# VH-VL binders against Protein PLASTID MOVEMENT IMPAIRED 1 (PMI1), part 8

Target 1, 154 residues: Protein PLASTID MOVEMENT IMPAIRED 1 (PMI1), of Arabidopsis thaliana (Mouse-ear cress) (q9c8e6r131to284)
Amino acid sequence: LVRIGMQKLSCLLSVEVVAAQNLPASMNGLRLGVCVRKKETKDGAVQTMPCRVSQGSADFEETLFIKCHVYYSPANGKGSPAKFEARPFLFYLFAVDAKELEFGRHVVDLSELIQESVEKMNYEGARVRQWDMNWGLSGKAKGGELALKLGFQI

## First folded at step 21 (VH-VL; from y4 with heavy chain V50L)

Design z3
Fold by ESMFold2, fold request of step 23:
Structure z3 (fold): chain C 154 residues (1-154), chain A 123 residues (1-123), chain B 107 residues (1-107)
Amino acid sequence: as target 1 above (154 residues)
Amino acid sequence: QVQLVESGGGVVQPGRSLRLSCTASGFTFSSYGMHWVRQAPGKGLEWVALIWYDGSNKYYAESVKGRFTISRDNSKNILFLQMDSLRLEDTAVYYCARDQPWTMFGEYYMDVWGQGTLVTFSS
Amino acid sequence: DIQMTQSPSSVSASVGDRVTITCRASQDINSYLAWYQQKPGKAPKLLIYAASSLQSGVPSRFSGSGSGSDFTLTISSLQPEDFATYYCQQYDNFPLTFGGGTKVEHK
């Protein structure tokens, strides 16, 4: 019922994982990865290759791609704007050899990125090229941050 | 059955006005953005204007801004181009073209075209 | 404005030849590029969108490649119905702009 009358938008989410930085010295030597997955399912999760922490930084410089669909109710000729169904993704840093460590989790709803892009096109005639994200880390990584650049393609 | 038919072209004097029409059939007109594209005789294609599916946004090539006005009547399935202050360089075949549905995604390529209407000048 | 430069301006080719047409944008346009075919006295016909995606009903001998600023349309084995003028068009930013065209002619 929820999807009846909706259109399907095929998207490719791009995640440029730049670095985990300002990490405590106690983390030097750990091998870290970044995982991105759909919040609703665990299948199709993507992750970076392991990156070793050196002098408080793990410099990934790797781009991840994940295919997904976003359902929406079309705009109409009476001025009603399009409405997009939520499509949340979960992002987290992990230690390859110590998976019990938690460094915080972050959620990005792709539907909100799409909505922002549509609004910019509507008001400015321009695209949103990317979203720069700097997320504070927790646990053993407290004080550090995870730097990402997000985008999507239709 | 999807069809676009332009009309209103002809021979005019410089500085005068013309109004072009494009009648759409075989699809839900109010769900699509619409373009005008022109082609001078023996020359390439030049984009002229775009109007969003609901008429809320309009965009123009710099060469026609302030002189041309794109508009639509979704109740009659008609796209218009009002051309004022016509110049010799406006001589062209004018095409009506259909954008992708729900123009908000910025996918501005044209999958259905009319056969065009010629605008030219008397000497 | 984003200038689109096509080369060559014309190509003489025979049926069965592999034909390659290039299009260069004056700035990075990602993959926001379309290719059109136009025969004399006819309206353009969409072939490729998003740089490499084939429009429904277009034969698989047509392919598009490239991203950023350099793009290519390839006809793997030219057919008699493929003699026409081909245009690229960027839709990354307004104003929308076309290349100057490439005429594919009979040898």
Scores: ipSAE 0.205, ipTM 0.730, lowest interface PAE 4.9, mean pLDDT 89
Fold by OpenDDE, look of step 21:
Structure z3 (fold): chain C 154 residues (1-154), chain A 123 residues (1-123), chain B 107 residues (1-107)
Amino acid sequence: as target 1 above (154 residues)
Amino acid sequence: QVQLVESGGGVVQPGRSLRLSCTASGFTFSSYGMHWVRQAPGKGLEWVALIWYDGSNKYYAESVKGRFTISRDNSKNILFLQMDSLRLEDTAVYYCARDQPWTMFGEYYMDVWGQGTLVTFSS
Amino acid sequence: DIQMTQSPSSVSASVGDRVTITCRASQDINSYLAWYQQKPGKAPKLLIYAASSLQSGVPSRFSGSGSGSDFTLTISSLQPEDFATYYCQQYDNFPLTFGGGTKVEHK
């Protein structure tokens, strides 16, 4: 019902998984992966190849892609930009052989990224946008960071 | 060399069960999703099922949903298709095919195929 | 479900001919389209993925084009070994679906 009268925007989310860094020595040798999924469902989840921690880092250097739709209400003609429905994605680092380990979870709302892009560029720039993300890790990986580059194409 | 070999096909009676196997070699089996695709005699290709690399996700064609079960044993490099409540329309050569590697980009095309195993019915 | 319609169902051609096969999706599938070649009694062989990407080991005379709902497989100069049935397949959404196939046969 909420989507009545809304428009649908097709987009491709790109997630360049750069590295997990500054990891404790106790994590050396672990195989790690990064998973990206829609927050509301695990369907369509994507993840990196396993990467072993060496000298406190796991260098993934891999890009993941997710197709998705974002719904929005068009501008009201009063100078207000389009309003996008929330489209949250969940990001987390996991140990391939020790799934019981938790290193923290992060949420990024794609609609916010799109909205920011719309507001700044007024659709005059490139259809691809990118943001650098650096997130602190928790649990066994406390003190470490996950570095990503998020982008989307519409 | 990369290879897939199907087995388990044969002649069955309607309503019976059959279990197909696909043995993989030449690659890291556990890193790839796997498909079953079937082809009725003289007909086109029909996708049957997909299982993710770790078995965490499974997808089925509507025509086999509730009757067929896809599974895998990564320790043995074997893919399975449990076919229950078999019907005459299930007559086909069944192929196993390799999907994409561990990294899933939503690109479900098959780059390696077995030679297939035939499932037919007694009249 | 996404229906894939291939045209033509069969085509008669000679060695050296340019052969064009089309595949139409019932909806926009972006570039999530693959092409396969199948010879009698053999398993399918992947030719093209992502609508236009040539699979490793496939001759350059094969090419794929298109996006959205209309796609084309082209054989620039048909060779004797190219007589076969060709299938398109969408992987935009489940269930995965194939086209009905196009048989390329001797004229």
Scores: ipSAE 0.000, ipTM 0.599, lowest interface PAE 12.1, mean pLDDT 90
Fold by ESMFold2, look of step 21:
Structure z3 (fold): chain C 154 residues (1-154), chain A 123 residues (1-123), chain B 107 residues (1-107)
Amino acid sequence: as target 1 above (154 residues)
Amino acid sequence: QVQLVESGGGVVQPGRSLRLSCTASGFTFSSYGMHWVRQAPGKGLEWVALIWYDGSNKYYAESVKGRFTISRDNSKNILFLQMDSLRLEDTAVYYCARDQPWTMFGEYYMDVWGQGTLVTFSS
Amino acid sequence: DIQMTQSPSSVSASVGDRVTITCRASQDINSYLAWYQQKPGKAPKLLIYAASSLQSGVPSRFSGSGSGSDFTLTISSLQPEDFATYYCQQYDNFPLTFGGGTKVEHK
């Protein structure tokens, strides 16, 4: 894709995968993973090591790092913040030995995290650089939740 | 010919007020954020205050909050620091400084500095 | 507030020496760090921004490195005009804060 008139920002997305919790007892013994990838393609997909479910929980405690780029249009010089092109990432839990199972998918747009961090610095004097996520799972994991902590570095 | 020239420093009495001015030239003043930074004799640098390009937002160090007021007149290219309730600890050279070229990522560092104006306390 | 700790507080060096100065932040500041040079009786001069980006007009013997909480300013071959005090400054959060300075002196 050609991005006419835009500037390129190199970023490191960090994803601390904390745990999948409150899983049904029928899932005990399954080996689970968490995958993070660009929404539009499978390029640059990263996943956790397998983690076995015990007593309704898979405690990953693993941090993933994804190198990526975010494109933006510079501010117009009147104090307006820059406008960032969307950079959506797809997150999902999967069962290593039963890949036909679906537990739901979640999308986070890195450009919105960056914009929020910049705006917080400009208006509140402190950046937000960690976002705690607690996502409800679906399918056979319904009633469970996936806990993550997101961040980025420039 | 980018220049910043401070004025209004001098010897003050405790509890008195003083107004510093900074005259800007050689650039579009109304497009830049502006800082005050001070340095006590023989000591390091201390950031004092920032004002946005249009005056709409202001930030202060805790040591001066409630006593100092940063302001600007974009029609005259002048930055001000009103210093009230002056204390011995306010003795310093005061620099005005231009924020770096337009900040897109909330980046605040100072690329042009004035010569400084001395504010000293007389006992 | 983010505390910035510079070390050493002073260094004695000769022309031609490689000089390194460190700056540590009390928390992760990403790469939101600038370096300044100040000579006696003069205003500070910006050298480095974004931890490693050289300001226009600054000699290439100056370089910056680091990210997170540990940062280094390097002068690859000290020149007579480089004897000065050097300050780091973080701009990750308000209040903006400077390190205590590192004085580079003639040996």
Scores: ipSAE 0.278, ipTM 0.741, lowest interface PAE 4.0, mean pLDDT 89
Fold by ESMFold2, fold request of step 23:
Structure z3 (fold): chain C 154 residues (1-154), chain A 123 residues (1-123), chain B 107 residues (1-107)
Amino acid sequence: as target 1 above (154 residues)
Amino acid sequence: QVQLVESGGGVVQPGRSLRLSCTASGFTFSSYGMHWVRQAPGKGLEWVALIWYDGSNKYYAESVKGRFTISRDNSKNILFLQMDSLRLEDTAVYYCARDQPWTMFGEYYMDVWGQGTLVTFSS
Amino acid sequence: DIQMTQSPSSVSASVGDRVTITCRASQDINSYLAWYQQKPGKAPKLLIYAASSLQSGVPSRFSGSGSGSDFTLTISSLQPEDFATYYCQQYDNFPLTFGGGTKVEHK
């Protein structure tokens, strides 16, 4: 619904999907993808090209871009800080030809990344540019890891 | 109308001190970060200092650290630059400039500028 | 410190010309870049922020582009009031730094 009185910040989330690694041998030959989307809707969802598992690894090396908005309350009274509304994104590995397989899901709140970048600039004079993520996988992929690098642009 | 007016420039002797003032009007001064930027005659722009909207944090160019102090009086809508141990290379027009109301976003660009005050040295 | 290199240092142009000015940062600054115009004897005026966003009241003939380390200011059709010096400024890191300026002059 319309956010009366809220201000809107247009953002571009960047997701460098590096690899899924240390996958069990039972996964060799599968075609995998990584999907990124807003937690509450598939609107604007993006995914990697399929990448076949070979010797326990799927090396995506692909960057995804997701356009979105982050809403915030304007400063109230004597210059009180703006407050950001949560903007969670859902990340998951999937098998292209076996969508029933689940390998775990992960959530990152873009509003928290923005706040961290602002705080670092304000207090240290430099920004956080990249967040390196290395997530443990579950299900058939248990023991494996998904490696990502996140960023955003305004 | 939003306005910034600098004052306190003049001719000084090396090693002396000078205090610049910038009077703000037409906006809520206490909601904005403020900058000093200088320009030597015939030269480009050089950022000097920034103070947060509430005075809680201050940043300086390396060339002025330990010699210059930025400050503000939000009750009077005045920005200050105390310049101590002045050197010949400090010769410039000094501008005060308004930052964004959203300095909590880390957006440090200046949308309103004063007309500047000149600091020079006697021969 | 992030060094900002502008080119050219000056350009001679006529009214109606398309003018492009380049600014290069010594490192990736995302889109944390502003452009200013300064006329002789006057204070600088903000034109562009966030690399490509036009400041309110600035004519649409001005545009900015680029991200990362390479940025361009374009004046699509130069007007008499556009003869001035133009500066880029990064705000990705402290200290804030300006380019050396590009003087756009008649003739």
Scores: ipSAE 0.052, ipTM 0.684, lowest interface PAE 6.9, mean pLDDT 88

Design z3
Fold by OpenDDE, fold request of step 23:
Structure z3 (fold): chain C 154 residues (1-154), chain A 123 residues (1-123), chain B 107 residues (1-107)
Amino acid sequence: as target 1 above (154 residues)
Amino acid sequence: QVQLVESGGGVVQPGRSLRLSCTASGFTFSSYGMHWVRQAPGKGLEWVALIWYDGSNKYYAESVKGRFTISRDNSKNILFLQMDSLRLEDTAVYYCARDQPWTMFGEYYMDVWGQGTLVTFSS
Amino acid sequence: DIQMTQSPSSVSASVGDRVTITCRASQDINSYLAWYQQKPGKAPKLLIYAASSLQSGVPSRFSGSGSGSDFTLTISSLQPEDFATYYCQQYDNFPLTFGGGTKVEHK
């Protein structure tokens, strides 16, 4: 699809899946995974290897990578900021052997991360950005949290 | 590995036309805007033109408006500069350069350059 | 059009010297400024963008500062490979314009 008047950025999204923590004892022994996908399609979805819950924690220590494009309308001059097209991604924890269980879903718009990076560009001067994420879990995993580190490179 | 290679330069007569090409490799050409920048012998750099990644928008220096046309073929990873009604003051090394817009306000600087192709005139 | 004036036009320096190049815009261009290095017979190389952001792979001895109309490129300790011509470029408005260049020569 050609987007007239827009520019295209190629982006490598990195998702360091650290751990699912503070999980109820009832989850001990379950194998968990983390899935990252574009919101609009399941195509290109990536998942961690299964990790078994032990003592209320699943330590994934795995990084997932997704190549994607972000489109934006360029600035027309001083004081006219660029406008990025939304690029939302879904993040969710799942049970490998009990996929009927739901623990909640989280959405992060990559364009917002890029926007924030742009705002800090003059201070860091780096092409790689990282954000620490700690998301509360629901359902059987209520009380637990999923720890991630999001980053991207352009 | 990222590379730009210009071609098409040479000796030309005033009033004639010349078409420059720039072949890109090592990156997704279709994702980037592209520039032409020229440099007269012993002189500084002069921006010539910019084309959007998909060719949807073009900008020109006043000195070349109406005479030069920037275009691209993304299927072949080639950038073009059609130069018509050439003048002696167009004598220069012509560089193609990759645009790197990367701010919320739009930044148009060149992070990758070719080695240039020389355009000169006979007598 | 926005005129970019560089000073000095040339500077003689020795290895190890601190070299400062100034670029002045004819109007306020915020931080929309880039610096390039060009060696004889070679294409320009991007050094700094957004006035003070160092391009990847560029040695830390290069730094850029300034905003508005006055900008500075600094080489903290000149190295043999740094003898070249340097250009500033504004991208606040079209047409994009370059400074006249500053040639850093051997003393």
Scores: ipSAE 0.026, ipTM 0.669, lowest interface PAE 4.3, mean pLDDT 90
Fold by OpenDDE, fold request of step 23:
Structure z3 (fold): chain C 154 residues (1-154), chain A 123 residues (1-123), chain B 107 residues (1-107)
Amino acid sequence: as target 1 above (154 residues)
Amino acid sequence: QVQLVESGGGVVQPGRSLRLSCTASGFTFSSYGMHWVRQAPGKGLEWVALIWYDGSNKYYAESVKGRFTISRDNSKNILFLQMDSLRLEDTAVYYCARDQPWTMFGEYYMDVWGQGTLVTFSS
Amino acid sequence: DIQMTQSPSSVSASVGDRVTITCRASQDINSYLAWYQQKPGKAPKLLIYAASSLQSGVPSRFSGSGSGSDFTLTISSLQPEDFATYYCQQYDNFPLTFGGGTKVEHK
């Protein structure tokens, strides 16, 4: 019912996983991965190759891509921005050899990124191309940070 | 029937002013952004200006910024282009064009065009 | 500003021919690209938007492809009424800019 009359937008979400940094020394030697998935389902989840922590850092330097759809309600014209259905994505760091470890989870709504880009284009004449994310980690990785760069392509 | 009709073009002297008009019909004018696009004789298309549906936002090409003013009267379904300090390089057919009807990700393309009005300069 | 470069500037073709026009943007513009057709003495007509979406009422022989910086307009089988000048236009950011145009002429 929610999607009645809604339009579908094909979107490619790009997630440049830069690094997990400032990790405690106790994590040195662990193999880490970063997983990106839709919040509501693990289907279509993507993850980085394992990266070993060395000197408190795991340098992934890998870009993940997720093809997805975003739904929106049409507008009658300019000035009435489209209403997007939420498209939340879940991001989390995991230990390959210790799945029981939790380092925190972060959620980004792709629809909000799109909306922000649209607004910037409409009001400033240029789109947002990239979002730099730096998320604090928890658990054994407390004090560490996960650095990502998000983008999307229509 | 959706229609745009430009008027106000003519022969002008350099440095003078001219105001172009575009009358819209067949659609809810106040719901659409509007563009001016010009084309010099034998040349390509050049975007000139955009005005939002309610006039709250305007964009200009650098070549006309400070000299041209885009405006609209939604009560009369008319789009205007006030051209001041006209230059020889402003010689062109000026088209008004309707912005696409969908508010989608800041998409700005023109789905309806007028037939244009010619602006030239006296020798 | 984003520069749009069309190639070729002109092309001679015959009815029934497959015609391909290329538009290259000076930077990545995703799919924010439109194609227009203009006949002599007439206003431009929208053909394609969002790089590959066919405008309503436009014959299916017209198609658009590409994303990023390279785009293509294809006329699968040129018809007599297709002899015209074609323009690409980016709307990735302001100012909006057009390509230089490609004139499709009779061979």
Scores: ipSAE 0.578, ipTM 0.837, lowest interface PAE 0.9, mean pLDDT 93

